# Ledger of designs, part 3: VH-VL binders against q06338

Target 1, 247 residues: q06338
Amino acid sequence: ENEEEQNGEEEIVNIDFDFFGGNPEVDFHALKNLLRQLFGPQESTRIQLSSLADLILGSPTTTIKTDGKESDPYCFLSFVDFKANHLSDYVKYLQKVDMRLSTFFKTMIDSGNKNCALVLSERLINMPPEVVPPLYKITLEDVATALGDDKHYDFYIIVTRKYEVNFDTDDDTDSGKRNKNKDERSKKRVKADEVDYFHEEDRFFEKYAKIHFESEAKKGVISSYMILDHEGLVKSIDELETEISTW
Short names: E, the ipSAE of ESMFold2; O, the ipSAE of OpenDDE; V2, 0.75 times the mean of E and O plus 0.25 times the DockQ between their complexes.

## First folded at step 1 (VH-VL)

Design x7 (framework fv_daxdilimab; at its last look DockQ between E and O 0.23; V2 from the best seeds 0.00; counts 0 for: pae E 14.8 > 2, placed apart)
Fold by OpenDDE, look of step 2:
Structure x7 (fold): chain C 247 residues (1-247), chain A 124 residues (1-124), chain B 110 residues (1-110)
Amino acid sequence: as target 1 above (247 residues)
Amino acid sequence: QVQLQQSGAEVKKPGASVKVSCKASGYTFTSYGISWVRQAPGQGLEWMGWISAYNGNTNYAQKLQGRVTMTIDTSTSTAYMELRSLRSDDTAVYYCAREPSITIFGVDTPFDYWGRGTLVTVSS
Amino acid sequence: QSALTQPASVSGSPGQSITISCTGTSSDVGGYNYVSWYQQHPGKAPKLMIYDVSNRPSGVSNRFSGSKSGNTASLTISGLQAEDEADYYCSSYTSSSTWVFGGGTKVTVL
């Protein structure tokens, strides 16, 4: 929506957020776009996004829409069962991302008595974080229903992203002087204070993650990977909700 | 009550092997694993390796790879640690400690119970 | 695997609070929330005091607390008592599915 800067009276537009289950007939295209946003331009090329969207739409998924059930979602959260989808393209991708993930998956398969959800979530940048606690609560309820007997997953793998603060996207426009010094900047360990979160909830997830690691920054974006147990996930959401209440 | 009963002190010559036992009681043996940790006199703790009593999986410290073998006997709820090609610097108190069968699952508290230790002296 | 880095010694008076640091890497302390702390008195086996960075086992005094920031974990002992005089070791799970210990810290109560 072209926000026409109409100079008029700042009409406070009340936007209502509605929660819906994933709809394979409506949400597929929008989900793919959100997935592209989640993984970024480079990693997106390494993932079969259509296949992943199908997995999401076949899994417990909650979406948030603003213009009715037939509109495109602005946010989604999905819990994809790892064991059921252990041969999926997405799992193969994750196995190649880091040895820690591959080891974890192997351990999960070998143990046989523990289960894990692959957590995928993304939203438009203008979506308020206030929607996140109810989003997780609703989806967890759906999972409990899907698994039966109020069961929950033992572990959750969360893939998310961070960004470098003040990353000058030098528009490679015109001038030819390839200053050689650009290659040395890419290896600079981004100071922790120079990194921020796209999603506020990730601060809490990191706090309770059993395993956490990050990629190198690529074009100002850092991929972040977390493994949480169920208790850690619940605590993360509760603390986020508490924090939000202070805003 | 959880107990880990270790075998008695050993005196060995360089080049020999030693096998230390750790008998577990007071819990379901196959639901956990056993880690071995040694401590040289006046030195710190050194992790040697881990074995799962659930599936027999092992992981050894790189420094000891090829010289150490960990085994379990589920029928007697006993873990064994064999160290071969003993050296003077292998002189230490060797501890067994209870660990979850799968560490990453964090269901159980790691190293929550320890044996009393077994002194192994390597002397010429 | 290189041992985690601890100070050799830390001292405090009764009633004071002391902190022991444990510094590792992104492959251990920084990558996992599987940091444990052990207390060892002379001639005794180690005792678990903290696990998973900040959790206390049953029977451990609430004077012991753990935290982590980046690649550094910390054990804090509040209200220092004579009985707290011991060696303290940190440990962490590693990316190689192994455990690594710190070099140990001798705590003296003055």
Scores: ipSAE 0.017, ipTM 0.573, lowest interface PAE 5.4, mean pLDDT 88
Fold by ESMFold2-Fast, scan of step 1:
Structure x7 (fold): chain C 247 residues (1-247), chain A 124 residues (1-124), chain B 110 residues (1-110)
Amino acid sequence: as target 1 above (247 residues)
Amino acid sequence: QVQLQQSGAEVKKPGASVKVSCKASGYTFTSYGISWVRQAPGQGLEWMGWISAYNGNTNYAQKLQGRVTMTIDTSTSTAYMELRSLRSDDTAVYYCAREPSITIFGVDTPFDYWGRGTLVTVSS
Amino acid sequence: QSALTQPASVSGSPGQSITISCTGTSSDVGGYNYVSWYQQHPGKAPKLMIYDVSNRPSGVSNRFSGSKSGNTASLTISGLQAEDEADYYCSSYTSSSTWVFGGGTKVTVL
């Protein structure tokens, strides 16, 4: 019910979302929990989450909180420098996910003029998508400060998740309702393999991704991996912002 | 103007080694890789391997893994390809070609500039 | 010999369109959108004509176009001209992070 209180669904209150940098004294455990949510219970055991949380706290990172900088974050976004951290546990994990990632990483290590960020982001369910464009804009500004001279990364590796809407729906369940018509059964079967997004921005990231691949579903959850260039990342966020303005 | 200038023709006996050079000019040498491709007389193109001018990392065709070595000299913007234990079927024109750092992503053109080739003849 | 299969020769008359196929496997042509085509005139180094399946470098005529379906990539030359007579090679990236070439196709302009 935490989400009901924070979203004002139960009570009509003004919920103030504030943006903060990563706070190593407070954010560590909350980040680990959000990372466990992002990767799921099985994949999270293949990643040293404590080390990844430390990488996040040492990188350009923005969190969203409702009760000041010393409270737990509801949302985070981080850009972890790939070349500086190419020997990290997380990169070793990604290299085992798909050969396109390991090949891309080899190319990046051998490049004298290209750089790449590992993008990590997750938020509590029911966080409003209106927070996403300012989240990316603030963090990209911090990247420019960290790299110097208003520079940015050339490429971004985004790891996210999607879900199968009707994972637990069995065709035999429709047989239990003997009086259902053919149209009703057809509609339910068509939606059995329907996939939806946890993060609204991912619709636009997929549109501009240079490389995109997905895992097989595990308990109705699909891991999604994308590589975008800087132009694609900026366009994705701009299009999301435009879409939000039409609501 | 981008140029890749290769060393002159070589004649070698079986069992010898040959070292072909490729001197780059007209661009930032360390921002690109160099691939080596050979072509036997009347035959097709065969990729031999690649070297990063940024850090010297290499990737060789499996057929040549034990016999080929690629190196760079950043002070002269020159790439080298050495092939050892030469056989008669190593007789070919050897080309160097510029390879962008991000070829697998398709963001740059692969093998966009080629050297004129170096003929290596292996005969007894 | 060659890792990718191309026809040995293709011929056409001036003004016609010709197509050259390049067939590989799911570990090269079928698995990646990194197919290139090269033109080679006798005694000269190869020249890049198409990269990333269908992209043309600046200075290459729009008569040259590339496509891919499954494990087969194709180069089409429209409005065939005498100067198009040459050997054409396809090339693809592989799952081993290497490049492979096709056997080459001799284009003859009748």
Scores: ipSAE 0.047, ipTM 0.551, lowest interface PAE 4.7, mean pLDDT 85
Fold by ESMFold2, look of step 2:
Structure x7 (fold): chain C 247 residues (1-247), chain A 124 residues (1-124), chain B 110 residues (1-110)
Amino acid sequence: as target 1 above (247 residues)
Amino acid sequence: QVQLQQSGAEVKKPGASVKVSCKASGYTFTSYGISWVRQAPGQGLEWMGWISAYNGNTNYAQKLQGRVTMTIDTSTSTAYMELRSLRSDDTAVYYCAREPSITIFGVDTPFDYWGRGTLVTVSS
Amino acid sequence: QSALTQPASVSGSPGQSITISCTGTSSDVGGYNYVSWYQQHPGKAPKLMIYDVSNRPSGVSNRFSGSKSGNTASLTISGLQAEDEADYYCSSYTSSSTWVFGGGTKVTVL
């Protein structure tokens, strides 16, 4: 379909989105790019993205493509088993992010009968949120198959991002003044109604999260970390689906 | 059965230090944290800080930063809280309490077991 | 000074229902589903009554229930009994990986 000159309108409601499993022979580089987008430039330097992309491709993973199964994915969702990968670079990264994650992981190792999934999901900005409920439902069915009949993870660790609505903030704020006390840094405050979501599903995940914390804003982007139990994850997706049906 | 056994009552002068112990039994000590909570006479509960028995990481209440140190000894399953530069308004019962450090340990039951408390009296 | 606001006292007659409020901010009560309630009789350590906003630990009567709306959590005691006369504290996890308590509410059974 031909776009108008402004290219401001994208006809995504008529685009065929096809769901595929992860394809190690095709998806590796596209997944690395989506991961780079998900984590942003600073956090990406702290993660071995090639190793993480390989973990994703070896895990229950669903991709969304528009140009057939040999094309690059526009979107993915993956559930990476924590206990099988607890020594991975990605888990080591998460342990350094915040004590709440390192303590949670130790508790999971010691529990004996509980496990969690490391949830990774990202999509190109123009992907509609309407793809999210079926994306989760399909991928959770793959998890149930991989773990055994009717099984699921007890907890889900979601890493995502939000953005500041930059009405009052400039990138070139004057910060050149010399400061003798190197320990003191100005903290940027973000008003509640000046933050919005890249991922609409995060509004619902936050509602049910057992733990939720966020980074400081870095160039208008906020890293967000959540831990949900299975009931909370399912309720979040069901509520999103209901909200979408109202749109 | 989970038990937290605390050291006995203390009487101190202003400016001194006190170190209270909390010995844990009946559970995997390194899978949890220990919070310290105090209660001045006739007053409410005040959270002082937390220590992970797994890695020794601590978070202290901001008003106590610089005066409190929490430590653990995994070989004896014992947590310690030291409060320095004591003032008369530090007179309180000091409790240790178990928590999953992040309260998402399946059944998220913060402060599910408490010690009996240690009375610390600071008077001249 | 407490970070969470509770009424200083609440009273009721045996058999009645009472509710205790606990108001915080978006950085604690509003931002986490880790609100808990503790009962404390004089001279004793606190006892956990409600965790995760609305869950009862084993051995706690179903007369105790919890809820949350926005930045305010509530503890409801139905079928009030003489043994319910005690101090009640709310607590919440915070964005700083800390805990905060309310100032306490003295419940009097008339």
Scores: ipSAE 0.000, ipTM 0.425, lowest interface PAE 14.8, mean pLDDT 83
ESMFold2 (binder alone), look of step 2: mean pLDDT 90; pTM 0.925

Design x8 (framework fv_daxdilimab)
Fold by ESMFold2-Fast, scan of step 1:
Structure x8 (fold): chain C 247 residues (1-247), chain A 124 residues (1-124), chain B 110 residues (1-110)
Amino acid sequence: as target 1 above (247 residues)
Amino acid sequence: QVQLQQSGAEVKKPGASVKVSCKASGYTFTSYGISWVRQAPGQGLEWMGWISAYNGNTNYAQKLQGRVTMTIDTSTSTAYMELRSLRSDDTAVYYCARSRYYGSGSYPWYFDLWGRGTLVTVSS
Amino acid sequence: QSALTQPASVSGSPGQSITISCTGTSSDVGGYNYVSWYQQHPGKAPKLMIYDVSNRPSGVSNRFSGSKSGNTASLTISGLQAEDEADYYCSSYTSSSTLVFGGGTKVTVL
């Protein structure tokens, strides 16, 4: 095969992406759809997504669009202030997820001088990772503007998702009689609990996370929770940007 | 230090062209756009257009379309604005300013960082 | 050609509060929450004072506040000080995906 003779159309993807602030007149429904993607169908029923979308639109938020500011976003990133919103439905949801989160939140509330941001981000599956470093840097500047005095949050709570590599989406749950196929599958060389990333940046977030834990898989999808300090967040994005420059 | 450094004052004859530079430092240049705003002596602010440092897309004010060109050099973190066919009413202080949005469809809602300005005088 | 309407001048005494209006249409100020305000001292570049109608960037005194009602945005300066004497410009996004500035207001501290 002559892979050196690639078609020009596959060498460079030149879609014009534009970055905008959250637009409460337009972005509400698209944000809810991206949030359903982030949390998945089961966890989404435990969260008041409309309230969460409102929190996002009232917080430092950047969206990515291809057809101007009045179009639907393909991607978003938001930093929701924890202390200002500690009685919100979303924080109540997070406190029930894991004791490490509720313990950490109590530490933040008891602290007079420390605060954290709730980080929410999701994008359509085929968005290029090259958009991620500018997305974070623009939104962190908005955070500095909102907090004043070149300030930043001390910690960032990142919620994301991963998938099991060998999860069988053609599962015969309808019939229940294909037990032999599942037994044959158990002989695969690939480890059953092997996991991969939906978002490349998460590899760097995990590297610098002070706390990291994951849910049990639900239909091949795993929820991942990370707490980073500001230095760790900045280093994660810088390393991603450096890696992208080698592509 | 986050700043935008502009080139020095220019004196031009009607019909000439001028090219003003704006060098960014202290932030990730490609994560923002650069807008150009001018101010004639004793007059208000006038938006000229902007350029994305991410992909080089531009959006120019209708009145200047055809006479203005904005460009980016990412290797030096520098934005340029060239105005051609100069007239006496182009005499103004020209500012570059950081817009937090970029791309051809983006619109600059606000400018959080400004250059010091470049005086361009057009006289016969 | 389009510009937002501001009063040419506003004056006050130290310690007083003053308000500057910025009037547009439903296609700019009235249609969007993307109004910003800039302060300009003679011979200097403009400085962002307010963005997105009412948000204050870091380093800007809390004496400065912004609001909007219908087609009119307002900048209020409380506890007026001598250093506040400057020109103030509003700006807004428009339905034509362009940016427009107001004519500017000279604030004089008597």
Scores: ipSAE 0.000, ipTM 0.439, lowest interface PAE 14.6, mean pLDDT 83

Design x9 (framework fv_daxdilimab)
Fold by ESMFold2-Fast, scan of step 1:
Structure x9 (fold): chain C 247 residues (1-247), chain A 127 residues (1-127), chain B 110 residues (1-110)
Amino acid sequence: as target 1 above (247 residues)
Amino acid sequence: QVQLQQSGAEVKKPGASVKVSCKASGYTFTSYGISWVRQAPGQGLEWMGWISAYNGNTNYAQKLQGRVTMTIDTSTSTAYMELRSLRSDDTAVYYCARDLGEYYDFWSGYYSPFDYWGRGTLVTVSS
Amino acid sequence: QSALTQPASVSGSPGQSITISCTGTSSDVGGYNYVSWYQQHPGKAPKLMIYDVSNRPSGVSNRFSGSKSGNTASLTISGLQAEDEADYYCSSYTSSSTLVFGGGTKVTVL
């Protein structure tokens, strides 16, 4: 019977996602591609991506794959130790992005007892957000193992991206007006105040961020930078998990 | 609506201590820091120190270190500033102020700009 | 004594523009883009007018603008109005991880 149309619910995909540690023999090139996606084509040319991929593979890192350990990752999350890598190309890049980052890094270096992690994460489009809470929990356990005594970082520097919902030109066709001079008006319009997230966890990270700033939009994409403390990071992930449980 | 409500005026003798309270409402208390700023009669603003409402970490102006203590009570969303060994030149209006929440909290107690201020508490130190 | 130098007073007529300077060193104003400006009317608490050198909080008139060059930050008030008559204070983060204020500037609207 044709009484009821389909609900239009989320597409059910029967794919098994498995979590793995970083694999230097397999993951290097896939990580570079995900990093290029994260930073975009313009900013990625200002970062030595090969060196950054090496830092990731030498740090607490979790990948998600669908075809076993030897396949390419669809997702990764890494916590790169700032103090151990403060002379790296990536830190030098971040210091040039905004004075807030360079000031924060100077404060971390001047501190004898505080440290931060450089958080790097990206995933392919259409990865389900349900993978995110376990991704962070597993990687935080790896951090505790690496630092010893169930320790964690004091702060986390998150770099992510957002998009402008209405990037394309809103073309209002003249409604019968024959005004020749309208052809000379600016036709470019971007609604920068209407933005959305590529990754749902970023809404919670922004909520608990102690510092949050964004770049100007480039081709409708905005780079977003956040600094969270450990409690803020944990609360963000817990709230995301709670929201997912209501779905 | 964000509000910082301060305790009433105090009159103290030299050598005494004063404890001023600042009760916050209209926002998540633990997401912002609280700074204390004083102003002697007819003079400018002087920063006294900062406290994180998140973890209680403090950073005091060097001139006041050893005489000032800042604390928080998260159950009542209240910040406190205690100044000891009062001198006549401690006579001032004492303000609490919320930081803007755009700067990180770290061990050294970094501040951010103050977007909301209490009305001030006049502390008079005289014999 | 104040750590940052401001003129004691600045005056202007309604509709004019005035500028208040705030001069420090490379260890405060010159070294960091964390300069704020506060307006204080007699008997009232200060109000944030500008933060991070040039940013305005919501609700602050666009007649107020901030800038910085070297060790000197500046607050400019355009289209001066009677209600702008107040004391103005600058503040800056320092290399010692502390906050310092300027001595204050009394703005008089003639």
Scores: ipSAE 0.000, ipTM 0.410, lowest interface PAE 14.0, mean pLDDT 82

Design z3 (framework fv_greziprubart)
Fold by ESMFold2-Fast, scan of step 1:
Structure z3 (fold): chain C 247 residues (1-247), chain A 124 residues (1-124), chain B 112 residues (1-112)
Amino acid sequence: as target 1 above (247 residues)
Amino acid sequence: EMQLVESGGGLVQPGGSLRLSCAASGFTFGDYAMQWVRQAPGKGPEWVGLIRSKAYGGTTQYAASVKGRFTISRDDSKNSVYLQMNSLKTEDTAVYYCARDYYDSSGYWAFDIWGQGVLVTVSS
Amino acid sequence: DIVMTQSPLSLPVTPGEPASISCRSSQSLLHSNGYNYIDWYLQKPGQSPQLLIYLGSNRASGVPDRFSGSGSGTDFTLKISRVEAEDVGVYFCMQALQTPYTFGQGTKLEIK
C-alpha cells in the first residue's frame, strides 16, 4: 500500500451565515423541527406545530441559512402579533402554562392602546451567539415596517429552554450533613449552579424581564417564560452585543 | 389530534329525559369552557348553553328555550362534559354538538373544536 | 337578544371568482377594547361547523388566506378572493358579544 499521495493545498472552510425572510415554500418543515426542539417532545404534542409554523411564516420573521436562499434554516426569530392571533392554538397553549400568562393576556385584550408580540426563536446548537444581535435588529426593523405608525410592540412574550446539570442524587445527603469544610462549600456552590442556557441572550432577557417563570425539568430540560417591555428587549440585545465585542 | 366525541342520543317520547356525554381528547380539558350547540333538521345552529372551567368559576349559562329543563355538568377527571335533558319537547329534536370555547371570563369566545354531533329525536 | 341577519341566503359562484357574504347585527358588536365580537363558521355538507374567522378579521388556524373578514359595529363582510370547489357549504356568522350567542340564518355557497 503506497500510503502517500500528494494532496492539494489546504483550504480553511468557513461557514457563511446569511439572513433571509421567512419563505413559506421552503421553510415550513425546518421551522416545525426547530419548534419541536424549542418545546421538547412532551410539550410539542400539546401544540399544533403546523399551525404555529404558518403563523410564523405570516409574521415578521428572519431565518439564518448557510447554503443559500433555498436551503433549510438553521435559525429563526419571529414576532407573532398577539391580538391578531389571540384565539390561535398557540395562545391557548400559553394560557394553560401559567396563570401569570393568562392574566397578562386578559390585560392586553382589555387594553385598546397596548400591543404584544409572541416571540419565537430557536437555532441549531452549533450556531454562534454572534448572530443574535443582528437577528433581532433586522426583525425589529421588519416589525416597524409591518406596524406602520406603531413602530414596535409594547411587550414581548419570550418562550425559551434551559437545561439542568446532572448531579449524583447522593450529593444531597452529603451536603446536608453537619460536617462543614471548604470542600463541602465548594460542592454546594457548584450544585447551586445547576442550570445552563441554550441561548446566551436569555441571561440578559431574564435581567430585564418584568415576569419570569420556569417549568419543572422534563428529561433535563426546563421551559422558561419571560415578559419584557420594549426598553427591556432593546437593552438585553445591546448588552449582549457589548459582551460579544469583548470576546 | 384534538377531538370531541358525543354519545347518548336517540329516540325519546315528549316529557322524557336523555343524558348526552361528550368525551375530549388531545388537549387539557379542564382548562376550557365547554359549549353545547344544537341544529334542528334544515335549520342553522342554536346555542344551548355553556359551562366554564373551574379556574373561571365553573358556572353555567343556558339559552332561555332550555333554562330549567337542561343541566350542563363536567367531570375533568374523565375529560367529559354532559348535558342532562329533562321534560323534552318535540322542538328539542336536533343534532347536538359539544364545542370547545377558548376563553370565557374575558368575554372573548370562539368555538374552535366541534364534536361530530349526536342526533336526538323527540317524537311519540 | 342580538339578531344576526345574513345576505344573500344563496350564493352561486363560478370557481375562481370572488364571493362576498354580509352579516348585520341588531346592535353594535364593537367592545370598548376595540374588537368586534363576531365569528364566521363554515359547515360543509354532512360535517360539523368549523371556525373560519374570529373577532371580525382574524383567520383561524389552517384557514387559507383567500378568506378575510372585515367590518365594524353592525355591518360585517366575509370575503373569499378565489372560490374553490372545497368552499361549498353553508356560512354562518355568530355574535359573541353577549349571551345568548346568536347565529345568522346562513348563506349557502354553491358552484355554478
Scores: ipSAE 0.000, ipTM 0.379, lowest interface PAE 21.3, mean pLDDT 82

Design z6 (framework fv_greziprubart)
Fold by ESMFold2-Fast, scan of step 1:
Structure z6 (fold): chain C 247 residues (1-247), chain A 125 residues (1-125), chain B 112 residues (1-112)
Amino acid sequence: as target 1 above (247 residues)
Amino acid sequence: EMQLVESGGGLVQPGGSLRLSCAASGFTFGDYAMQWVRQAPGKGPEWVGLIRSKAYGGTTQYAASVKGRFTISRDDSKNSVYLQMNSLKTEDTAVYYCTRDSWFGELLGYYMDVWGQGVLVTVSS
Amino acid sequence: DIVMTQSPLSLPVTPGEPASISCRSSQSLLHSNGYNYIDWYLQKPGQSPQLLIYLGSNRASGVPDRFSGSGSGTDFTLKISRVEAEDVGVYFCMQALQTPYTFGQGTKLEIK
């Protein structure tokens, strides 16, 4: 079944990716860097990233590395329990993002039997999408172990990012008059329809999302927020895996 | 265990009024949209209307056949939803079911996952 | 309003044999989120309707593997791989894509 069992020459297509749990001794700074990438420079200043990295390391988390458990991770996925951390800085940040999130969180807090996970994931640009289905499957298995009795979350809050395909980052906006600035805002909104994904799985997450909204574009990058139920999350990953099999 | 129990049915004359109650137990009632479905003798179910959770505005929707005559309300402190029926017609004769929407929050759910036992309403002279 | 049409209206089946029920909608039930907003309910004699299948193909909690739902857009099928005596009753499809929610006219499954 493995045609390339012996290591002789390693090219990028033959790199062995290993999956590990979060390691607080070595992963902290790498996680903060991946979080800065996820949120961008502007939004990152609104979040206590050190506290968020600590939450990740205390939660079901999977990292991907190539040089053993003590090397820096290239990728991570974490499911942070909402109810256990509803007073965290990150939840306070999310409540300020959009009324839909704060209303949803209020519903979850008032519920006796429903809970959600705050999903955080990011990877280096050179990571192949083939790692994503096993990443989610392993981490969901860890969630089931942590919650007990093969349990899962009812809902998942996914935060991700997208980009405007035709954005010109060097556009000069310094001297616009009020009318010109209004026209430029309208044109920027129209360009938001020509958007692409940093993460291939997000195409499927959007397809199955019960709630989905996006920020205004900043330097061609759009923050995207989705709420999925467990079935939607599983179907998204299954469809991604099926698509990857056609490559 | 999740349960819905309807009450308040009975015989009423055409043009009369009747109020149905539905008491919920075994789940956090206030989180869920609630629905009323009826079934006339020998016929299939017919959707009557719904009420969203108060966190999402507590808004109501009705089938055209009952719009303006029926009102759905809820009391989360009593874990109850109500159907006020006015200007009753013989065509309103049916077993009335209280049902729970599968999704709580801003959006309506996909399906009705909990049903009460039903209460008979007979509109006849 | 979306109209739901079921066939057959009466389905006599020998225990252990398969059964198949069709449901057609007057417009597509496929939402942009990828789900078909169709559900299947079973009403056993003298009982309230109970959920069998939701969102086209998902079995409700406690529903045996014998039941499966399939289809997309306007044509849907409920299949029972091996009919058991406990499966007797009237089966209804329902669309939940838009209000008013509408049910099919029902399919009565009977043991012959």
Scores: ipSAE 0.000, ipTM 0.450, lowest interface PAE 12.7, mean pLDDT 84

